# VHH binders against Gluconolactonase (gnl): the designs that were tried, part 7

Target 1, 316 residues: Gluconolactonase (gnl), of Zymomonas mobilis subsp. mobilis (q01578)
Amino acid sequence: NGSTIGKITKFSPRLDAILDVSTPIEVIASDIQWSEGPVWVKNGNFLLFSDPPANIMRKWTPDAGVSIFLKPSGHAEPIPAGQFREPGSNGMKVGPDGKIWVADSGTRAIMKVDPVTRQRSVVVDNYKGKRFNSPNDLFFSKSGAVYFTDPPYGLTNLDESDIKEMNYNGVFRLSPDGRLDLIEAGLSRPNGLALSPDETKLYVSNSDRASPNIWVYSLDSNGLPTSRTLLRNFRKEYFDQGLAGLPDGMNIDKQGNLFASAPGGIYIFAPDGECLGLISGNPGQPLSNCCFGEKGQTLFISASHNVVRVRTKTFG
Short names: E, the ipSAE of ESMFold2; O, the ipSAE of OpenDDE; V2, 0.75 times the mean of E and O plus 0.25 times the DockQ between their complexes.

## First folded at step 1 (VHH)

Design h16c (framework vhh_nb_b201; at its last look DockQ between E and O 0.01; V2 from the best seeds 0.00; counts 0 for: pae E 16.4 > 2, placed apart)
Fold by ESMFold2-Fast, scan of step 1:
Structure h16c (fold): chain B 316 residues (1-316), chain A 125 residues (1-125)
Amino acid sequence: as target 1 above (316 residues)
Amino acid sequence: QVQLQESGGGLVQAGGSLRLSCAASGFTVSSNYMGWYRQAPGKEREFVATIYSGGSTYYADSVKGRFTISRDNAKNTVYLQMNSLKPEDTAVYYCAARDTYSGYFELDESEYDYWGQGTQVTVSS
């Protein structure tokens, strides 16, 4: 159903337990300004995805195709002139409360949305009295803590934005009791993030072409980082190979395999850090984020102006 | 059909100024990423400046503070104002466009969909 794009490249025979190289990459949605933050809503069996520059959140089902879920998805209309590059919702996850938790670039907050009523509420919009830049992605611990990134991408002129209140682009942890910790302030463009299944590691992407890195933070028993190591630097892929995209969104399967956006597409890393394979889209078009859905084995990928799906052998 | 046509190139003395224009047809500059790249003799093509549909701009470190990218939406034209020109600015300057929104503000040359034919800028000592 629909067209296919791209290809799957195998770097290691270990990929064979996760994905066949012959698996089609199926286009399920098109005509999106910038697809982002796909999330599968199990209660209702549907995909939600963001279009941050368009200020729209869309819904997809195999039977009905694409429809509008929220418009506006982020900042209320009218949008202030010259203040926002991305006024919409971005990354999303289903929280332990069954609500859709949203990294909302335009509202500059972590929001929650009721998937039935579509009622929105603010979870947190500031750290120590200063408004967030534009939250981009989030990931839940099993205990209900939420980790999120706060790069300036939603704001016109990014770091030079007239409305930016923080002098850094942070990674935060919000505990279930409401405690907010700034856990990293030294990244230039923190973007996607994911916890390992045992929650001893936090993966964080930096989508800066000067430092296009995926970092692995070691976490203590309180979920706070104690050290970091480099998973991979993508300078060669970006500059030498001319591949599209930068380290961006990511997700993780139940075995701890990381599916991470970077120049060239979605890279698949084993828990030991070995790169097993690559899912690529159209030449020159980034694959920005992904989530597992349907019966847990389907990987949905935001692919520039498209959303695609890939049927895997693993469970998210 | 999308076309980009550069103009305003020429010979200028070091310390002088020059304004390049890029006239677009077949698409709208106010809704797209527009960029300037340059290629000096014997060198690879390098990024100069970009302007996004929302008006945000970004510059290569080598030209920051000297060059300004701007647009006139009514004329469907993008400009590169070049001040304090140096002999090392000598290059063919290319206008580039991306009609698909980019989630990344700093674009590589491979991420642009359309290119002009280029305009020669020569800076004499």
Scores: ipSAE 0.209, ipTM 0.572, lowest interface PAE 3.4, mean pLDDT 91
Fold by OpenDDE, look of step 2:
Structure h16c (fold): chain B 316 residues (1-316), chain A 125 residues (1-125)
Amino acid sequence: as target 1 above (316 residues)
Amino acid sequence: QVQLQESGGGLVQAGGSLRLSCAASGFTVSSNYMGWYRQAPGKEREFVATIYSGGSTYYADSVKGRFTISRDNAKNTVYLQMNSLKPEDTAVYYCAARDTYSGYFELDESEYDYWGQGTQVTVSS
């Protein structure tokens, strides 16, 4: 493609250590209904990203461009009428086992996909016998535990869905031994999440216009939350400035800088909470999620109908 | 002691229907992943259908649209409704189960912890 979009806005001189404001935001993929959950797969050197409403997972390489990786990516065909607004996969990560772990909104489960055979399997699909709503994003700890969010965004009518079984939208932690813990049930629309490198902090976004927040949870030695603090409320950006998007997906570099989707684009927060800068896309087109890839110094961003990449100085 | 007991197999003409049952004891089907597999003479055992504890169902391509897996929690039983049966569906059908809380679940027979003795299904031309 070679085309570029958007801009990088500096809020702090500290941004210069992370990326250059003059760095082009390069479009690598287009014609996506809604791009989500990019993940770089080191083995094979390719990017995967989801199209939840189209129920497609796509693959990108520099040489071959874009191809279909899984179709359907989420709910099996035929899709029951009137039950799903987003039947496809959403957030993805490569697990310690080398499999692609998928927050599968349509299947209503955390899934694994073999990157070679593309065989699918279920990691977990319920809590205490109740089906998940529509898992959205996930993040691994060093121990192999996985945190994930379960908002209702995949379901028609959201919380009022006829097939919703939980009366909450949870954040969960799945231990390597199979233990599943509900760690937060009080967020209206939990969405993206990320762990600090030292794993003392869990960042969680709430993708709700009524409460568009990013929270920081303090974690104990067991990886369980003990308290939370508000990182930022984005009501001003959303309502007053009319910027596109809500708090959504996020990622983190090795230094602990948070790259978080919110109204206006990807905000970059230092570990101390200072907002250092903003990566923006096309006006009116939210940036939903991001991940680091290639040599660790490329930030891939799902940018509505496009996927873009930004070269960084920092390493993911 | 965990036990799986299949029933409902038999002889049926092509185009006919059968309903297999798998009565479970020693565990709760609603808290487990349940599956059906089949093995034809001289062939390897193959996946047919599975139902996860959360209610998600998956089917082999060869039986999609014809077979339905379900469960009755009150009876602690898993079913396989087989419609539009074909001669190639002839096999011994096995019920399998895995503990929901035992980790990851794959569409592979090695992932199941318990198996039934099997029930014969024969579809004549």
Scores: ipSAE 0.000, ipTM 0.229, lowest interface PAE 13.6, mean pLDDT 92
Fold by ESMFold2, look of step 2:
Structure h16c (fold): chain B 316 residues (1-316), chain A 125 residues (1-125)
Amino acid sequence: as target 1 above (316 residues)
Amino acid sequence: QVQLQESGGGLVQAGGSLRLSCAASGFTVSSNYMGWYRQAPGKEREFVATIYSGGSTYYADSVKGRFTISRDNAKNTVYLQMNSLKPEDTAVYYCAARDTYSGYFELDESEYDYWGQGTQVTVSS
């Protein structure tokens, strides 16, 4: 740790309200097998992040550095041979109950973890009697509904997995009263997602090199999509420029600026869709997901074998 | 209270054309997954065409290039324009809807929430 990576590129003067391009991208953790799904736990002032292939949830504080928070973070050991590519936890958020809600790739469920006792319990693991594939990421509405994505990345052979029970890779909404809706079934690789602050829009990434898109869905008053528009296609960045990554995790600040992983790093989009800037890792280093933490102005980013942080002028 | 009502079927000679309509009430066609299915005598119901909320369309191989699905959002209506009709197109045609957005093209028949009453199309050889 104590080093920096990458760079910040400005595409619009509007970026100046969000972050200074000279701000260092500070390495706070190294030697991680694969970092994913960071979440800031305000009560206790620490970062959690997932290491899905290692089946570990890791904790970071400035005083102690990285430690193990949960092992296993996902699928109970022993892992069934040949069935899982990523047995661990992935995306995480602090829920309205103060617990850590987890897109648990290996357990094939949305789980929650008590941050004090570290006990795990199932929130939901099926839709209409069919098991989820391998949930990847999640995002809460203000009312306590949770949106989550269910791509096949945790499963060996992906769409052709012997244990896959659904013929689609869904985006779901679980209401606070327990109603579960399948809100999108047509994406090949739904991954990260976020709500606009007024909750009129849902952003969803598709992590597929054939269709490396970020979609924006208009939502009705029940939080259900009524239409969608393409925010950005990243085929040129992936194929022509050879930039690392695919559309992956995302988060949003209080002003509605979207921070979205895609080939090249974390892109920053204004609410009107203008691309304002890009936070890049070193050449060949994907940045997979991000969260706001500390007092809300620090952006933590999962960066392959590292976790990094960037000080911003905005609040998450 | 969702209702789908098909119309526009009838008897037509091979090579002819028909335009089917599906008028919807109780939900909005522009924000939903809409499709056409058909069932010939003695056969299983089969997929014909889909239109997504964003306007993208998908067709069964047997009708691609001959049939066109479209919509009129102001009339809350979905259409199926059927050209170059063949005797094997003879069937009852059903409009189907799912009340949440979906971009998946070939949903299982069991995943549609609403079905119309059907309209008969008969193509004579």
Scores: ipSAE 0.000, ipTM 0.130, lowest interface PAE 16.4, mean pLDDT 89
ESMFold2 (binder alone), look of step 2: mean pLDDT 81; pTM 0.825

Design h16d (framework vhh_8ghr_2; at its last look DockQ between E and O 0.11; V2 from the best seeds 0.00; counts 0 for: pae E 20.6 > 2, unsure alone 59.3 < 65, placed apart)
Fold by OpenDDE, look of step 2:
Structure h16d (fold): chain B 316 residues (1-316), chain A 127 residues (1-127)
Amino acid sequence: as target 1 above (316 residues)
Amino acid sequence: EVQLVESGGGLVQPGGSLRLSCAASGFTFSSYAYIGWVRRAPGKGEELVARISWSGGSTSYADSVKGRFTISADISKNTAYLQMNSLRVEDTAVYYCAARDTYSGYFELDESEYDYWGQGTLVTVSS
């Protein structure tokens, strides 16, 4: 495409070590109903991203552009009427096994997709016999454990959905040995999450206008939360400034800088919590998620109807 | 605690029939669960003889038992069955019920795919 959108706003001189404010925000994909869950697949050198409402997963390469990777990406067709507002896949990561792990909102499960054969399989779809609501995002630990969020956003009427089985919206941890732990049940709309490089912190966003927060959980040696602290509340940006979006997806670079979607765009937080800058897109079009790709110095951002990339100085 | 309990094994003559049952307790399997029967014959390795999905009843059989064995499931009873007809001496083995509570795709069930195991039931086919 070659077109650019948005801008980068510097809040701290420390941002200069992460990216240049003059860096163009380049559009690489367009005409997406709602872009989510970008993930770079190192083996093959391509980007995948979700379109949850359209139930499509798309592939992008520099040479070939955009193509359909999975259709349907989430719930199998035909989709039951009135049950799903977002039947497609959402957040994605490459697992230690080389498979694409998918927070599949429509299937209501954590799924695996073989990047070559595109064969699908279910990793986990319930906790204590109750089906997940609509898994949204996931993040791997070095040990191979995976954290994931399970808000109701994929379901028609959200918490009032007729098919919802859980009376909470959980954050879970799946251990490599198959143990599934509910690590947080008190967030209204858990959404994006990321681990610090030293894995002592878990960041979790709450995508709720009533409580638009990003939390930082302290983790013990077992990877389980012991406490949490508020990184930032975005009520001002949402209500007072009328900026588009809610706390949503997030990612983290090797230095521990958090790239977190919130009202207004992707906020960049240093490990000490200082907000260093903001990547903004088109007015009124939220940036929902991001991931690092290519050589590690490209930040891909799902930007509503577009997917964009930003060259960074830091490595993902 | 989830348990799988096999029953129905025993001694039978060649050409005879047996019906094995695998009763699951302690947990209700998801719609993506698979139940498999794995047998271990004396001096031989493990062989997946049959598997079935709870949701759609998708079945798979080893070539060695196709046309003779039928796997089925009763979700209401949380029980899987293996109807074994036209039994042969080479069918003699300990038959294990194994379950995975997630979809494994087109992969054949092996020990790495099972979440739960039964204690096994001995089937002896002898004249």
Scores: ipSAE 0.000, ipTM 0.229, lowest interface PAE 16.5, mean pLDDT 92
Fold by ESMFold2, look of step 2:
Structure h16d (fold): chain B 316 residues (1-316), chain A 127 residues (1-127)
Amino acid sequence: as target 1 above (316 residues)
Amino acid sequence: EVQLVESGGGLVQPGGSLRLSCAASGFTFSSYAYIGWVRRAPGKGEELVARISWSGGSTSYADSVKGRFTISADISKNTAYLQMNSLRVEDTAVYYCAARDTYSGYFELDESEYDYWGQGTLVTVSS
């Protein structure tokens, strides 16, 4: 509980409006098999996060610490032998209906969970009659559309899985009226994603060491991509510097600053693309995803076997 | 209205075969839903005999029926089947079709409840 990790590095004086570099990176949970997909549940003031290989969704509060919220969090038991690497839930967001929407890698679906009763139901599990691979992360628009990524990380043998039905790893948009669009099919490992506050941009990470990129897509008024540009390539950080992690989860504050996982930790990018700073774990410790919580000025970060938090000057 | 209707029960000789059907109506199962057959013999508790995932095809069986019973699903007819071969007198029971299409629970609670149950079909194995 009073322990800290890592450090914060300033690359631009513009970081001073977002985060004090002397702020501790406080450990709030330890001994997690693998932490992922944190989400703050405002109605009830608690954090949920996924443990995908354990098939558990975990809850944290300052008074009670860590407990199990849902088990199984993903695929129903028993797990079919040899088919799943990660049978559990992954990315999570509170939806417009107040429920927890889940990129459920093991169930191979977008699911939703009532945070009070813990009852689960399917939102969508296929595209044009083919099952999703293993959904990883999701993000809502203001209109209630949900963007999500479908890499093969939940499946044994990944792209060569015996149960994989698609020959691509997609990024999808589900509209509020139920229309499902495949909006990107060309990424090898689509992972985290976020919308700019004005929803003119969609950020998508590619968590492949051969192409460790964060992309930014321009969106039309229907929320569909019209072009894309490279925000950053992380080959030097991964190969030359040996920094832990790959482009992974991300989130965005109310000013449009992107908080994105990549080799080395959580990078902070201004809306114009300038890299402002970096939140790092201990050497060799990847930081995989993040969310804002409490009164919006706490950044919660999944950090391998830990969950940590950092106070910010900005609001998420 | 959501309902499960069993059929195919009856009187059969030891060593014989019987196929039970469970027709679902009023809803479409999700691709990961589970359908099971539960039996209750006179004076005994409930036994989960077989379970299948709706579209994934994953199955499990009670030790008492392994190698003799086969569960299957026909998605286009919203119907699950239990093929019962090499029947024995001890297989005599009422067989219920049950389905679980959502999860409710957490680590501290046993999640064995089914959302839907049929009325049961009697299987009698005797000479």
Scores: ipSAE 0.000, ipTM 0.116, lowest interface PAE 20.6, mean pLDDT 87
Fold by ESMFold2-Fast, scan of step 1:
Structure h16d (fold): chain B 316 residues (1-316), chain A 127 residues (1-127)
Amino acid sequence: as target 1 above (316 residues)
Amino acid sequence: EVQLVESGGGLVQPGGSLRLSCAASGFTFSSYAYIGWVRRAPGKGEELVARISWSGGSTSYADSVKGRFTISADISKNTAYLQMNSLRVEDTAVYYCAARDTYSGYFELDESEYDYWGQGTLVTVSS
């Protein structure tokens, strides 16, 4: 067995149906510059995760441990001097076609990767002729539409980047027929996102310390937002409590419980918005993203320089 | 011993310029390090005025100094700089160099997230 870190904190007895507070948080990978975008590939029974600053995508199995899956994972080598903070892949999901869909920071595109051949292709790299900033995370609807975020994190100087073409940091929806909609342009640092299981709600995090929010958008029958409400503001956790991290990646179980990165770790919210509990790493360690895998009850978490796993009672 | 050494502070007239230097001693910054300049005026709280990612060169500035201050890194000299132009009386403060030698996915780090701190260098802007 590997080492364990952190702790699980219970805020509500409703957590007991999801996770035991005594469950170990097991370290499965170490020595990563910044772990991000874990995705479970069912057809191969393996985990993939990104290391965006290192430009590496790694693979993990319980039997073989960690190996390199793609190097480079994003931008081709050599990386142009002074243009990229994060040249690699970031968030990932397995699409309805069985391909790995990648929010690719360095190529500034949504990419597809064949999990067997490792061949890559561009899905979309622009909106109305302007190149994306650096796509960060994505989430599929059951119909095959993909929602994704486009903050400037991959670019040197962020909003002031010399290669940034858009005057905003967007949230987009790409429909299966190829229609691309800009659905939110007013967030400073859009990051993680997730759809509720009934697809009436889209959760979006904003990883800005000045506005460290998780938003909930109400969606119409076409999957487009009509309104938003605040799920939670994390200013107190970040500034008053000094907790590590900012609202970042997220995922959702089949019951609609949201597992969301924020200052202090992965927060668990019920579908009604009640905060049930918190999965924390070591003091000062951000937990940036998560996914379900291994028959659906294992939560994998990107945890700064580590990847960890937690056995849950729920199914993703 | 790990140490950050600031230099370049002093007395300057309003509208003048100063360049602060921050040199690492006892260690070499990794390619993923972050260096920031934090100032503290007498009787006031701390303000992070500028930051830079070591090898990536990404920079950020407080609104109070944007357009007047420029942060830069010289990797070959293991030294970061803060070029301060159009100085105002309100810029009078002790300026601290701060560093984090581990990568963070959050570029806009809080002051509490920096691991190493210098002793501070005084900048006085007066007639």
Scores: ipSAE 0.265, ipTM 0.613, lowest interface PAE 3.1, mean pLDDT 91
ESMFold2 (binder alone), look of step 2: mean pLDDT 75; pTM 0.767

Design h17c (framework vhh_nb_b201)
Fold by ESMFold2-Fast, scan of step 1:
Structure h17c (fold): chain B 316 residues (1-316), chain A 126 residues (1-126)
Amino acid sequence: as target 1 above (316 residues)
Amino acid sequence: QVQLQESGGGLVQAGGSLRLSCAASGFTFDDYAMGWYRQAPGKEREFVATISSGDSTYYADSVKGRFTISRDNAKNTVYLQMNSLKPEDTAVYYCAATPYDWFSGEYRSPSQYDYWGQGTQVTVSS
């Protein structure tokens, strides 16, 4: 009676160490306006995921199913008319402090949420006195620095938003001592990001249909980018093949395999850049983001109006 | 009326040191990233070093470990300390300012800087 979607496609025999092509893609949540930013909370044994257009953060457990965790998840009610496309929370990670760190589109900030009390606090909401656009995703270094993206997706009219204060869409690094660096301002739609396990590489997606790219930045010992190379351009998949989605969220396993949202689903790249396989939804269904959870071998995927799970052989 | 004024250039023997200064006026210095570029005769203008408004630094591979960039926001001045100078460091050195804190080598092209100084000559003799 369990519902499943899509399929797994194998491009390389190297996929066999990560997952089987026969693994079911199980639907665990439905009737979501737009699922995003799944995060597994180990200390509570539950999944959180965002619904940014609905301004709701939801919780899932296998025994209780879906419930509301925060409503509103981002911008306080009432929402100002005509200013927000996505007033809710978006990408999330559990920080070294055990709090849920949130890329909050509506509050236009990086927020912290206590997973027990549900108390919120602002981490950072501006760069040099100018409010962020709408933070979208974030990723922690082992030292506790947090990298995050700031595209305009939360704002009505995007780059032409009446409340947008920055003339760019940035990628930022916040160090544990509070130092905030703008590390990339040249991307049109920075979205998902992830660090390699050795932290020598930062992956960043650009979700612009005109330049649907996943970039790899080489990092120095201070965690700052020194160069970038193109991991993959998805223009043909998007325009010629008509595949759903754009480069969006991503995550990485302990072996350095990248699981990245792009047109067609979640692509799996080895640390050397070889594309090993693809997890697809149903035709026309974007898969926007993912996280590892449970005992580390379950990949949760935000899949448009659904959240799904896939059992892997690898650990996140 | 933005102005960037370089000083501290000159002639020095190989293995020697020079400190370049760039005094800035006409903009909110604290909000800008500052960079140093150089141009040797018959060559394109190349990146040397940059410092963000938040004091993050980045260096070209050719100068890493030998040059140090720093800033003094109270004096609206950026500095380039140049140690262990080599004849191939001979160039006109330009100070540049941008509101954007680019760190990737690909994004530190001259076209990304809004304001430029007139340059200061550094000549390293063998």
Scores: ipSAE 0.000, ipTM 0.230, lowest interface PAE 12.8, mean pLDDT 90

Design h17e (framework vhh_7d4b_2)
Fold by ESMFold2-Fast, scan of step 1:
Structure h17e (fold): chain B 316 residues (1-316), chain A 127 residues (1-127)
Amino acid sequence: as target 1 above (316 residues)
Amino acid sequence: QVQLVESGGGVVQPGRSLRLSCAASGFTFSDYYMGWYRQAPGKQRELVASISYSGDSTNYADSVKGRFTISRDNSKNTMYLQMNSLKPEDTAVYYCAATPYDWFSGEYRSPSQYDYWGQGTQVTVSS
């Protein structure tokens, strides 16, 4: 389409190695109910993204534009009345097996999808016999362990949902050997997450206006957290500045720069925690998640009713 | 009615040892996961070590592996932390915590997820 939205704001000259402030934010998809969980599929060179409220997963290529990849993307039809707010797929990553691993809000599971056949299978749907709430996002370690969040967003009435089996909203680690660890249950709304390139740190967002935080967990040699510190509180951006969104999805480049959804857009943090810049979309519309794609330098961002593309100088 | 009471803290020189105890009452101790957390001034509580219902499985923070040993005696409703080769950076208030959830294999937990907490015991490592 060639239309552009938003702006790039520079907070530090360190941004110049990552992104030029004059870079256009290009609209590549529009008329989406709620865009989420973009993932680039290298085998086939295409973007997938979720629309969790619509229960659709869409595909984009520059030549063909937007098409439906999976419908339904999450919960099978018919959807039980009054039980689901978001029945669809959400966050996605390509796993070490080349399959698309999906945080499936409506199926309440981590799923995998064959990108060629579109065949689906359950990876894990419970912890110690209790069904997950509604998995939201996931991130792979180099060893093939997957970290994922389980907030109640897919469920009608959230924490008060009649079908919610867990008394917490968890962050989990699934080991390649199948061992499932609950690594954090004290967050009110765990959402996006990312590992540092050296895998010594796990970043986790909390999408709660009462505690709009991005946390950094220190990981031991087994990939398990031992402590956490606050990266940033976004209360001022949300309440004082009235900026749209809450801490949501995130991704990380090969240098360890974090690209994190928060009130106002996608914030860029250096590995030392300095905030370098901000990618903003349309006023009043959150930017919810992002991924690197194409030849590794293009950042794709889910931007409310749109999906946008930003060409960076860094590699994901 | 539930109580967790820590003891064994104190002031000690670097390289020395301390043994912390946590005496539990008011619940079925053998049905609860137990953990030691610590909090230095201006920082959040962090996991030091955790132990399963039977004591057959333990987990440790990387900073204390090889130096600290967690154990429990279900007949005495007591959990212990043996702290060897203490360093100035081990200086903190140490908290005993209990949860009915099986928090196995290095599972981190935020303080808000533990059902019961002790009042804490101060450990100061100074030269």
Scores: ipSAE 0.000, ipTM 0.129, lowest interface PAE 18.8, mean pLDDT 89

